# Designs tried in a protein design chat: VH-VL binders against q9umr5. Part 119

Target 1, 268 residues: q9umr5
Amino acid sequence: SYKPVIVVHGLFDSSYSFRHLLEYINETHPGTVVTVLDLFDGRESLRPLWEQVQGFREAVVPIMAKAPQGVHLICYSQGGLVCRALLSVMDDHNVDSFISLSSPQMGQYGDTDYLKWLFPTSMRSNLYRICYSPWGQEFSICNYWHDPHHDDLYLNASSFLALINGERDHPNATVWRKNFLRVGHLVLIGGPDDGVITPWQSSFFGFYDANETVLEMEEQLVYLRDSFGLKTLLARGAIVRCPMAGISHTAWHSNRTLYETCIEPWLS

## First folded at step 5 (VH-VL)

Design s13 (framework fv_mavrilimumab)
Fold by ESMFold2-Fast, scan of step 5:
Structure s13 (fold): chain C 268 residues (1-268), chain A 122 residues (1-122), chain B 111 residues (1-111)
Amino acid sequence: as target 1 above (268 residues)
Amino acid sequence: QVQLVQSGAEVKKPGASVKVSCKVSGYTLTSLSIHWVRQAPGKGLEWMGGFDPRDGETVYAQRFQGRVTMTEDTSTDTAYMELSSLRSEDTAVYYCATDYSYGFLTDAFDIWGQGTMVTVSS
Amino acid sequence: QSVLTQPPSVSGAPGQRVTISCTGSSSNIGAGYYVHWYQQLPGTAPKLLIYANSNRPSGVPDRFSGSKSGTSASLAITGLQAEDEADYYCQSYDSSLTGWVFGGGTKLTVL
C-alpha cells in the first residue's frame, strides 16, 4: 500500500484549497490516507512560524508514529517553510518525500496582493523596517522576508528563516542538520508565472543578490557551506527540481498536469 | 537596540536661531523617518514636521513653515531641526521621534529622543 | 488649536477603571486613520502605549486597551495603579492638514 500523505497549507489558506489534489491522489494512488491539517487557517496563518511549527509538530507526531514505512509531506507556499522546520526539529521524523509546492525557501522580496492587503501603503523597499523589528517578527510573512539590500538586518533580526537556513548560528544547528538529512527526497516545485513568490526561484533555493540578480542554489552560501544539508542531499541524488510555466500561485494544488509530472512520481 | 540621542539644552535670545541634533544609535538614519515634536512647559505635544511615509516627502506643519528646516547628515547618522526667528513662545522641550517598528506602517512614534530644552529669553 | 479633543484631567482610585476619550473629526479618526496613545511620566519623553487603535507594544500590560468608534477613540485603564499617574496623549493623521495631530493631553491623577 501507499505511504500516508500529510498536507500543510499556506498563507490565508485552509484544507479546502486541496480538494483537487485529494481527487488526483485518490485517482492515481487509491487507498492513500491523506491528512490535510486544519491548523493556523485563514488569518491564523499570520501567527509566528515557530508557533505554527509547534502546533503542526503536535499534529504530525501521532500520524508518523502509526506509519512505520514512512510518510510523505506536501507543503504549499508558506507551509513549505513550516515543513522545513519540522524536518529539522523532529529527532524521529520518518518523512520519505518532502514535496514543496512553490514555497519561498530562500525568502520573499516582492510586492504581492497579500502584502497590499496587509500593508496597503508599504513598498517592498520599506518593509524591512517593520519586518526586522521584534513586532514584525510576530507575523509569519515577516519571518521569511528577505530584503537583499539589508542582508545584515535579515541575518540579525530574522527569528525563523535565517536560523533554519543556517545563515545565523543556533545552539541546535548540528542536530537540525542531522534531522533534516533523514529526508528521503526533497522535491522542489515552482515556476515563473506564480505571480506571488518573488523571486520565483526562491522555491528552488535561488535568490537575489544585492543588485537583484538571481543567483541559483549552487551559488548560495548556505549551499556552499552545506549549512543544513542541501549540498549533501544533492550529492546523494535526493533533490528533485520540477519547474513549470503557466501556473499561478493559487493553482499549484489544482493543476492535473503539474500533479502528474511533479507530485505523482514521489507518492510511492 | 535603536536609540535617538539629542543634543544638550540651549538658551537663546529672541530673534536668534537654534539647531537641535538627533543622533541615531543602533541603526542607520537612512532607514528611519525622523519627526520633530515640541512641548512647551506644562503644555501638550505639538508635531512640527517630519517624513511622511504616505507621500515620501518631508512635510512641515503649517504653523512652522518658513521658520523650520529639517535636515539629515547620513554620514554621521544625525538629523537636525533648525528653528529661526525665535520668540518667547518657542520655549519648549524639542523631541525627535521615529516610526521605526510599530509605527512604520501605522504612523505611531515608537522611539523617542530624550528631548532638548530650548529656552528663549532676554 | 488641538484638532483632537481630550478631557484635560481624569481621576481614579487604585483598582478602578478609568477611560480617556479622544474626539476627532471626518478628516482624521473619522476618515479611518489609526489612533495611537502615548504615556508621559513626569520629566520623561512620551512612550508609545497603544498603536493602531488597539494594539499593545511589547512590555505594555494588558490593563491598557484602546478602542475606536466613528470619529472618536478611547483609552481604558483597568486595575488602576499609582504608577499609572501620568499625562496621556492620543495621536492620529489629519488629511486636511496633511500631517500628524495630537490631542491636548489628559492628566491622570491616582488618588
Scores: ipSAE 0.006, ipTM 0.415, lowest interface PAE 12.1, mean pLDDT 88

Design s14 (framework fv_mavrilimumab)
Fold by ESMFold2-Fast, scan of step 5:
Structure s14 (fold): chain C 268 residues (1-268), chain A 122 residues (1-122), chain B 111 residues (1-111)
Amino acid sequence: as target 1 above (268 residues)
Amino acid sequence: QVQLVQSGAEVKKPGASVKVSCKVSGYTLTSLSIHWVRQAPGKGLEWMGGFDPRDGETVYAQRFQGRVTMTEDTSTDTAYMELSSLRSEDTAVYYCATDYSYGFLTDAFDIWGQGTMVTVSS
Amino acid sequence: QSVLTQPPSVSGAPGQRVTISCTGSSSNIGSGYYVHWYQQLPGTAPKLLIYANSNRPSGVPDRFSGSKSGTSASLAITGLQAEDEADYYCQSYDSSLSGWVFGGGTKLTVL
């Protein structure tokens, strides 16, 4: 029988967005128990990510407890960061495949239609003034805002992403790393036509340097220092990279070819 | 809690200038976008201008450009709006407002000062 | 010249539903910029009632709701109460003016 699947949505999103994904899973893996978590829907997705992690943790515990053979996570956009933290804070998770759908794993820095919708006159170069304040850190999007021109402010002020990436020290870092390393597979999905996640390589742990040149995962200090286990997972053969062109940000969960290529193989 | 506290009422002669203050408490001025909105007696709300941290500059409504100046003193967490060449039509309550909580991602003005009545009469 | 148009007044009886319209253009509401609604009781500063088209700040009753379609937005008030007598203003951003604009305001009378 197939392992249960838990789905975590993204910013300004809800469980409704995953109707097509559920259809695909039912077609290829009939009988799979899929739970799409309907916590922090719509505007509540703006709440601080640590608050969301606590709420999602309470929801996933009974699901994991009923599945001794393990579960799979499919985590979309901002939801991928929630799932990163869940895997670190849970001492007893039994996640086999963590499937990250176009999530800004190294952070976000860019002017996109989505960001323009949130900030109609916004310039990405000035958002650091707001995001790296105590007030800004009360909003989820600022928890993963990563301005490559103000990396010192990011490291000092980020209450979420800098900590889960091990870019800033935390008392629980060793335990978080040990817990994260329990994951069976880290499946990274994203692509150049996403249009929201900037740089799109953030979905694969790549990111801008101070000159806005993208450095891939293997050139990141978090990888080189193995701060939360990426180097160990890669050496174990546990990291899967599945880039696909031609897919916009809101289509990752509703594209059949993407599902068959990048998701279906990891739903044992 | 974040509060905006404005200076007291003013009475001015036509042709004079008025400078209204807006003191931020419970938070730092540098992390807020302060906007100025006026309301003539019995009339509607009119946006005059405000600081946009996304662009790093203060933007003025076209109607007031050349007569209004908006400044900030970070050492006292106080924003100022100065309106020059006053006319009787400038008689209004002047509000400062900010996009603190709900406004951050939406540009809504969710925190307002109590208002400053400026009367222009001969 | 009002960039956002509201009816100057609306009225209803207690318990009834009223709607207040806010009509814009392609440079503001039509471009996808958010519509916010403010309630102003006599002698007080405006209070944010609805933000980002349809969202309520903490403490605003669910009797108040907002919607947006095309170049227009609407504020709906159900179960009308005497305490709802106030002026209501819509607000959006206008790209042609590079600034924020308010509607002319609507006086709600509970008869």
Scores: ipSAE 0.007, ipTM 0.437, lowest interface PAE 9.8, mean pLDDT 88

Design s15 (framework fv_mavrilimumab)
Fold by ESMFold2-Fast, scan of step 5:
Structure s15 (fold): chain C 268 residues (1-268), chain A 122 residues (1-122), chain B 111 residues (1-111)
Amino acid sequence: as target 1 above (268 residues)
Amino acid sequence: QVQLVQSGAEVKKPGASVKVSCKVSGYTLTSLSIHWVRQAPGKGLEWMGGFDPRDGETVYAQRFQGRVTMTEDTSTDTAYMELSSLRSEDTAVYYCATDYSYGFLTDAFDIWGQGTMVTVSS
Amino acid sequence: QSVLTQPPSVSGAPGQRVTISCTGSRSNIGAGYYVHWYQQLPGTAPKLLIYANSNRPSGVPDRFSGSKSGTSASLAITGLQAEDEADYYCQSYDSSLSGWVFGGGTKLTVL
């Protein structure tokens, strides 16, 4: 009776991270078929995002085909960007709820402990030199690196985020927008105590201007131009915002209160 | 500059164990993946395993499962590789290596220790 | 036998071009895993020469280049010089073994 749920993990992650989430779903929606995709696990999560989109697409097609009533996506961290692109490139997706769980939807610009683990000698102010090179764009984290002090380089070099956000032209933009708009609900989850996603408002399509002042979604050119359908979705009542304080980056998929408040209502 | 400095040469009898150390200089061990590679005299390179301190996972090559143990002491920035039940075939130079600069995103081993000669003889 | 196959030796004259092959399978190079190349001079630790199929670390001359096609990779050395005499090793990740694998090594002789 419940629609199947497909889970897409994040950077340096795997299906194991979602054990508590699966427990919660089983308790509130018993009988739900949940598939946690074991693709691009661990260091393979550093592969270019377009490569990951292709692989995840191949995995979700048979699941969606077996569920004519639709499916739900729960996409964590970097996985939320993979799901953004999936919804745009698939002409035939039947996704009802797209639940974006603390994902850097407008990009990442932060030197958290997690980023120091990834780039021990690099500071956020210097990462643009690596990320906005052709070599750097072969790594997933650089595909959504969004340096607000080098926006010209971001727009010219980003092979992924600038394209799916409609910040740079692409021949398929009209089709991608049409496909994305087929989604039933866009559920955005995130919070100020995440500690990794910087700015945390990136999970809600907010981001830094050149002075590192956060502008919210409704002030973004992407929203105002309706480049991939955010303004249309909001007008349709299809965007849900669910911020929650007190949750660190690795706890979004294992907090019961978060699940009951932000996720459970969208798993019909 | 990051350097890996290994312990000195060892001579062991068959059946003994050897523990080779690899001290990280110029950076902290907790941010580095340490791999162990050996090379028998006149032979090629053989990967033995590696330890990632971030997630605490250690992966051993199938050939060495049950005989090798890789550990780290973060207080002294030192990694260890212990090989037990030594045979004459274990005579080799043992290297530690890490994926620091170019290797971090690609798993290339761009920084190597100087090597530790382990001789197993009766 | 090594999981990645290299010729045991190659030779060339100064100024010539030589290539060293590295042949894998669907579980490693054919699966899309990166190929790295190392140069080892006698009595020294290996040195990273090429990473991620075709990229050079700082200080490696541009006469060294790497390429990958299908289940194989190649290291090309142009303008061969006497100091290039060394052992060369390819490396990749193997999903069947869940670990890193090296080629058997190729001894380059400059005639």
Scores: ipSAE 0.006, ipTM 0.429, lowest interface PAE 10.9, mean pLDDT 88

Design s16 (framework fv_mavrilimumab)
Fold by ESMFold2-Fast, scan of step 5:
Order: structure tokens, then C-alpha cells, then sequence
Structure s16 (fold): chain C 268 residues (1-268), chain A 122 residues (1-122), chain B 111 residues (1-111)
């Protein structure tokens, strides 16, 4: 029978957003046990990411324990960062496919309606003043705010993304890398028409340099140093890239063609 | 703050059409999902249809398909619900509602219009 | 008939606890779709009371709480006050209908 699937939602999101995804999985892989985690829903998705990681960890442990053959993760938007941290902090995860659905894996630097709703008077150029403060780091979106013009502040103040990317030292870094490398497949999904994730290549571990020129994953220092295992995974053939144009940020979990092309093949 | 302001009460004859408006203030219409819900006198709430941002399109409840049309005029930040072939049982208060702060991506209807009474006489 | 089933009325005395049930099926609450609750005071538009199963909007007292289990959800109101007299509606999404559904409503009377 098919491995169980665990779904982790994104910013201002919930289990409700995945109604179409569940229908697709049931049609193509009937009998799959799908658990959509309804933790940190809606405005609670603004809680610090390490707090979310702890809560989701407690929820996934019994699911993984009941599935000795392994499980799959589908992690949407901000949820993809939660899942990255889960794979690093769990010494005993048995995840086969980690499907990252338009997640800002190298961070976010964009002026979007989400940002204007949270900080109506802020522009992306000045959000570093809020996000890189102790108060700002109490909000999930600031945990992965990555201002390419203030990289020193990002490295010093980011309590989450800089640590899980190995951009700043952490005592557990070696263990986190070992744990992450147990994943069977890292399936990266994203596209240029997302409209929220900025740069969209962040979903593929690309990001801006100080001139706002996007450098792809293989040119990133974290890849070159193999800080958490990307270079090793790529060499193993375990990284799958599935970009798709024409999909807006809130449609990744509800587009049938995307599901059939990028998700369905990895749900063995 | 976001508010939805609806047009005034209407009295219509059976077989006529009614078009109720819902003006968005304090935000832009294109950034909101407008839903329409009705309530017959002394009865419960009934969802008629609304914009589903995940599908990128407006969806209608099956019992209203063919009779209801929901449109938007972005130049005036006004949404419209037109119900045709009116019957006496269409007498109801019609509400527009939207997700915004608490409903954002959760689809809860956290902002409601004041309601428009539509009476179908005879 | 309503897709989500609520009792037509519940009652309690001031200071007491009442619960209002919302019973669905495998195509809505049982499928994992969120349950939202609305309070409608006489002569007013509905007001969001609980969203996404158990979350409260700002300004809603913690006397109101929501929960979900299996194919059902419940709204609990503790420390009942006269001002709580209202109609209460649950709402979810139904995948077989491809749309939002409301419960039939529950009239709360504070005795």
C-alpha cells in the first residue's frame, strides 16, 4: 500500500486549503492515509518558526512510528521551512519524499500584499529594521526575511533560516546535516508567476546577491560548503526540480496539472 | 478598516431580476474574495456563491446555477449579485461577505455587509 | 435540509456552560475541512465568532471555544450572559458539493 502523506500548510493558512490536493491523491493513489496538520492555523502561523517546528514535530512522531516503510511530506510555502527544520532536528525521521511546494528556502525579499497587510507602512527596503530586531524575530515571516542589502544583519539576527541553512554556526549543525541527509528525495516546486515568493528561485535554493542578481543553488555558499547536505543530495540524484509557469501562490495545492507532473510521481 | 456597504432594499415582482451591490471601502476589491449569503425571514444562512481564489474563478451553489451571476467592477470597488427569474421564496436578506484578516487563506467570512432586503411580492 | 446538522435550540442559566453541536459527514468536517462559527444577534448581520475550528478573532471573549472531532464540531460557551442570546451557525466546506455549507442554526436562550 502507499506510504502515508503528511501535509504542512503555510502563512495564514490551514488544513482547509488542501481540499483539492486530497481529492487528487485519493484519485491517483486510493487508500493513501493523508494527514493534514491543523496546527498553527490562520494567524497562529505568525508564531516563531522554532515554536511551530516543535509543535509539528510532536504531531508527526506517532504518524512516522506507525509507518515503518516511510512517509512523504508535502509542505506548502512557509510550511516548507518548517519541514526543512523537522528533517534536521529529528534524529529518527523516516521521510522518503519531501515535496516543497513553492517555499522560500533561501528566504524572502519582496513587497507583497501579505507584507502590506502585516506592515502597512513598510517597504521591503526598510523591513530589515523590524525583522532583525528581537521583537521582529517573534514573527515567522521575519524568521526567513533575507534582505540582500543587509546580509550581516540577517546572519546575526536570523534565529531560524540562517541556522538551518548553516549560514551561522550552531552546535547541532553536524547532527542536523546527518538527519537531513536521510531524506529519500527533495522535490522542489515553484515558478515565476507565483507573485508572492520573491525571488521565486528561492523555492529552488537560488537567491539575490547584493546587486539583486539571482544566483542559483550551485553558486550559493551553503551549497558549495555542503552546509546541510544539498551538494551531497544532488550528487546522489536525490534533488528533483519541477518549475511550472502560470501558477499563482495560492494555487500550487489546487492545480491538477501541477499535481500530476510534480507531486504524483513521488507518492509511492 | 475594511467595510462592505450594500445597496438599499428592493421590491420586485415574480419573474423579474434583482441586482444587489456591495461596495468595498478601506481596501481594494481585487484583493478580496466576495461571497454572497442569503437568509429568508426566520430561516438560516444559505451560501449562494463567491470567488474561490484557489481556483481563480467564481463558483455558484448548485441550486442557484443558471439564475445567479456574480460580477465585479474594479474601477468602483463594487461587487454585484444578480438573481433572475425571481420567485416568492427568494424573499430574503442578501449579504455580501469576505475573508480578510482572520479569514485570509482560512476562508472564514470575517467582514459582512449590512444586508439588503429583497421582497418578491405576490 | 441542512448539510450540517445543529440542534434548533439550546438553553442555559446565567453563569452556566452550554455546547452547540455541528454534525457533518465524510465530505465536509470528516474530510478535515475547517469549521467556522458565527453569532447573529437579533436584527444584525452575522459576526465571526470562531474561525478554523478553535481560533478566536480579536475581541471575542475566551468564554467561547471551538473544537472538532471526526465528522463533528462543537461550540462551547462558558459563564453564560444575557448578551449571548443569539443564533449560532457553523460553516464548513463540502467537497461533494464543491462549495461552502452552513448548519441550520441554533437559537440560544439564556433563562
Amino acid sequence: as target 1 above (268 residues)
Amino acid sequence: QVQLVQSGAEVKKPGASVKVSCKVSGYTLTSLSIHWVRQAPGKGLEWMGGFDPRDGETVYAQRFQGRVTMTEDTSTDTAYMELSSLRSEDTAVYYCATDYSYGFLTDAFDIWGQGTMVTVSS
Amino acid sequence: QSVLTQPPSVSGAPGQRVTISCTGSSSNIGAGWYVHWYQQLPGTAPKLLIYANSNRPSGVPDRFSGSKSGTSASLAITGLQAEDEADYYCQSYDSSLSGWVFGGGTKLTVL
Scores: ipSAE 0.006, ipTM 0.412, lowest interface PAE 12.9, mean pLDDT 88

Design s17 (framework fv_mavrilimumab)
Fold by ESMFold2-Fast, scan of step 5:
Structure s17 (fold): chain C 268 residues (1-268), chain A 122 residues (1-122), chain B 111 residues (1-111)
Amino acid sequence: as target 1 above (268 residues)
Amino acid sequence: QVQLVQSGAEVKKPGASVKVSCKVSGYTLTSLSIHWVRQAPGKGLEWMGGFDPRDGETVYAQRFQGRVTMTEDTSTDTAYMELSSLRSEDTAVYYCATDYSYGFLTDAFDIWGQGTMVTVSS
Amino acid sequence: QSVLTQPPSVSGAPGQRVTISCTGSSSNIGAGFYVHWYQQLPGTAPKLLIYANSNRPSGVPDRFSGSKSGTSASLAITGLQAEDEADYYCQSYDSSLSGWVFGGGTKLTVL
């Protein structure tokens, strides 16, 4: 039988968004037990990521316990960061494939139409004022807001991403790295036409420097220092990169070609 | 799902202090901005203070500066508003409110407590 | 003294359209800060009716609409019904005061 699949949704999302993904899995891997976690749906997805990690952890523990052969994670957008943290905080996870669908793994610095609608008087250049306050860190979007022009503030104020990426010290960092390294495969998916994740290379651990020039994963201090195990995973052959053009942010979980090329091969 | 439950009505003498509580149910206080708004009988809504999302700190309206203190006990998910040196014109319904759902990204107060009547009389 | 000015009262017959104005300044509505509208029925807490200038929360009928122009905003109620009789308040953020401000309120009478 196939390993169970656990799906973690993104910002302003719910389990309903994954109906096509479930159809594809059922067609190619019939009998797979797929659990789409219906937690922190819609506006609840704005809750602090550490709170979401705790809730999702409680939901995944019994699923993993019942699957001694292992499970797969498919984690979309913001959900990919939740899954990053789950793999680090769980000293007993049995995740084989962690499939990250267009997730801002190095953070977000985007001035999209959606953000302009929500913050008409606040541009990406101004969000650091809200996000790097203690109050702003109570909201998920601010937990991974990474302003390349205020990197010192990001490093000091980020309560989530800077810690999970090992960019700032944490007492649990060594244990988190050890736990994360137990993953079988880290499958990174994203592309230039996403339109939301900015820079899109954040889905592949690339990010802006202070001049807004994108540096790829291998040039990141996080990778070079092997802060949470990326360099070790790459050396082990455990990182898969699957970029695809022509896919918008809300289409990663409903594109058949994307599924067949980037997801299907990693479902055991 | 998220509810704000306030303490019961209070009757106070002029010069006394009153402390109104606001218990968060169905969510954690640390993830919410709590505002306090009062309404005197037959009059309009008046914002007293709350968390300023720009600064991440508690901000008090100028009119109440020096008389109001807003605190939170995150262990019990309860916010408090204490108003001192009470005068008859402080007789009002005091509301706590939060920007939980529609309000998070817009500053709208979309969830309100039921209100606490504070009467100041001799 | 209200920083946002509303008419004290408006009235209309069932089925008619009424509008409630909210006049601000360059430090609030004119600075681009959102305008929110609240409905308050007698003896109840205010209820969010319109947020971010023109958006409706779930459960609010499409008879209610909001708009913003320059330093002012308006709440429009079409197909007026008896249950719409309430007090209506606009709200915005004021940068000069570093805080939220409410309009003085408008009593809507239906009859």
Scores: ipSAE 0.006, ipTM 0.412, lowest interface PAE 10.7, mean pLDDT 87

Design s18 (framework fv_mavrilimumab)
Fold by ESMFold2-Fast, scan of step 5:
Structure s18 (fold): chain C 268 residues (1-268), chain A 122 residues (1-122), chain B 111 residues (1-111)
Amino acid sequence: as target 1 above (268 residues)
Amino acid sequence: QVQLVQSGAEVKKPGASVKVSCKVSGYTLTSLSIHWVRQAPGKGLEWMGGFDPRDGETVYAQRFQGRVTMTEDTSTDTAYMELSSLRSEDTAVYYCATDYSYGFLTDAFDIWGQGTMVTVSS
Amino acid sequence: QSVLTQPPSVSGAPGQRVTISCTGSSSNIGAGYHVHWYQQLPGTAPKLLIYANSNRPSGVPDRFSGSKSGTSASLAITGLQAEDEADYYCQSYDSSLSGWVFGGGTKLTVL
């Protein structure tokens, strides 16, 4: 009787990471059909985000078709950006709650353990040189790299995030906005102790200006212009903000208090 | 492993052109930036320019603008540097170099060719 | 003149410490661009010794260290050995020239 839940993982992640989340859902909403998508796992999560969107789209279509009352999405880290694009490119999605777990919605500007593994010499100040090349845009992490000191390069070279956020023109922008606005609830989750998502306020559509001062969602041009519907969703009462301190990046899907406070209320 | 192998030494007359090759082994040229650096006998290193196939851009140092051409043949994984209107002052060892591994995000030149001696004499 | 200034020579005794300076400007080191250091033994191609100001490639001994402050960088070599006799070059990117620049080089003599 509960709506099905579809889970989309993050960078270097897999379905195994969500076993605690599944336990919590089963305890509070017994009988819920939860599908954790086993696509682009591990190193395959480095594939370009548009390629991942196509693959995940093919996987979610039959699930949504079997659930005429709607589905919920729980999308973690990089997976939240995949889900942003899914909601825009699908002209017939029936998503009720889109739950974004610590996803860099306005981009990433910070060193991560994954960057250090892939590029041991990487520094956030220097990554713009590779990420904003055509070669760099073949890696998912570069698709949402947002260097606030080279915003002109980000706007011109980003093949994914700048387009999906409506920061650069795209022929499909009007249709993408219409499709995204069909979502019932946009539930944004994140916090200051994440340690990976930089700035952590990116999970709430805040981001650095050129002086690395964080400006919140309502000060962003993307919000003020209502480029993909954030202002409309907020006015409709459809945006939920659920910040929580004390949670590290790899713990958002395995913290019971977080689940009970920020996720459970949005699973019908 | 990545190796850069350069063509052999050349002797040229003033006013001639020279074309030095740099063959990439162990990786694809399309994924590497290739830079050219020269060193006159007993002198320091001088960057001449570089071709980045990732964005198709070639940048030449100001003093060589108009005399140097850097090209690549992706079918043979070979980069070329052609210097025209040679003068005796162009006598130098010419190196190709790339950013790989440690240079990937830092722009350090961590892999170098063995060098090609070009002598310009009458 | 070189855009990055190095002393033409430095010398030290075995076991001693030497430092080699690399002085730039606001368009290169002062603009935050990384400084790399290369070691060139006689008759060989340059070898990357320090990258991104202070990092060592695998196989480079801890005796070599790099630092950067303001518009300048320094290479420090401790426990000098005869094998350290070489030319040392700093390198950075220069925004005014839109290209890479090398220091004039420093010949290290271990006396």
Scores: ipSAE 0.006, ipTM 0.406, lowest interface PAE 12.8, mean pLDDT 88

Design s19 (framework fv_mavrilimumab)
Fold by ESMFold2-Fast, scan of step 5:
Structure s19 (fold): chain C 268 residues (1-268), chain A 122 residues (1-122), chain B 111 residues (1-111)
Amino acid sequence: as target 1 above (268 residues)
Amino acid sequence: QVQLVQSGAEVKKPGASVKVSCKVSGYTLTSLSIHWVRQAPGKGLEWMGGFDPRDGETVYAQRFQGRVTMTEDTSTDTAYMELSSLRSEDTAVYYCATDSSYGFLTDAFDIWGQGTMVTVSS
Amino acid sequence: QSVLTQPPSVSGAPGQRVTISCTGSSSNIGAGYYVHWYQQLPGTAPKLLIYANSNRPSGVPDRFSGSKSGTSASLAITGLQAEDEADYYCQSYDSSLSGWVFGGGTKLTVL
């Protein structure tokens, strides 16, 4: 019947946040097996993203193996970056729909009310000093910190995002691109009223240039060079963009209209 | 899981120095900011110093500058606090603490050692 | 002497609410630096109770809450229990001292 759904949570989050999402899925697709992964919950969500990728990989392997018709991923916030890496490092994933809920796919450079909670003694302009150190790269948030004014440091020091985006060379880049391209649909969700993801267009692979002007996906070097397959996916008609206004960062997994418009159509 | 294990109790004479150790397990020392806090019997907590990753250097509280030295041995994942020219008023429990994962972004000291009692008496 | 001022003691009956104040200045709490709260049970190391003004670590019951306004912060404990008897310390960063500061501590007695 319906393909199983695997849910990956975000920063400082846990499976409890998705109870409304599970209700919606049960209503529209009764009988769907939904697994919300209870790994790297709360404080553990600050662990390095490559460590999280390894742990989530070990958890999803048996689920995928038991579902020969494929699975769907719903990945929220920071979890969307974990899922990006999973799709690249797994030679045998059978993911049909990868649904990214307001995830900073091109990184974060934000002066937001929520993020000010996390950065009390540092302004966004100064975070590069901490994040682009070896010590800073041991924390998940710094793994996707993308300062547009210090792009040289980002490219050199980012141990995660610059590598999975193909912005810096890696020996496995060709294999990672091949694996990522096996996905059936890349469903990108986000919006201007999120209030946390900065710029919000990062959820759609847009990002700031050196003047803090947002350039959309098609103007990014990673897209133009097809570094990990975005241009190929778009040409196949496999990328879905679903922006929605009026939704704050913590509401993406609990808004019925968003679910019906952006998520429900991609669960088979 | 991150744990901080400190060296055992010390008894010193006035004028001596004491060196307290703090062994990090469950994580690498280089990825943590180690702070030192003391507490005299029946008194409150007093921050002595620690590594501030925002400045990339070790900082000491003003009243301990010149008497305290904080060092790290990354090969053994052990931090040290050495206090010199000991006086009877330095009798206290000395704690190491770290702002691991959560505390890194908030300055909170979320993991504490068990404490080392240092008694200064003649 | 402490840079952050706390009452030396507070008391309450089981089931009641108590608040512990922490008063700072423009160089610490008033400058926007976070306030953290620690609980110290007799004979033990301090334990982080509240971090970044109002957040609870895993395992801390929601009876404990923190708030901040201007140059002051407060810790509220509702539904007091005998096991809450402990010393409570606030902490912040002080820009004029370029270092961390603790309050003098508050002894909570559950009558």
Scores: ipSAE 0.005, ipTM 0.407, lowest interface PAE 13.1, mean pLDDT 87

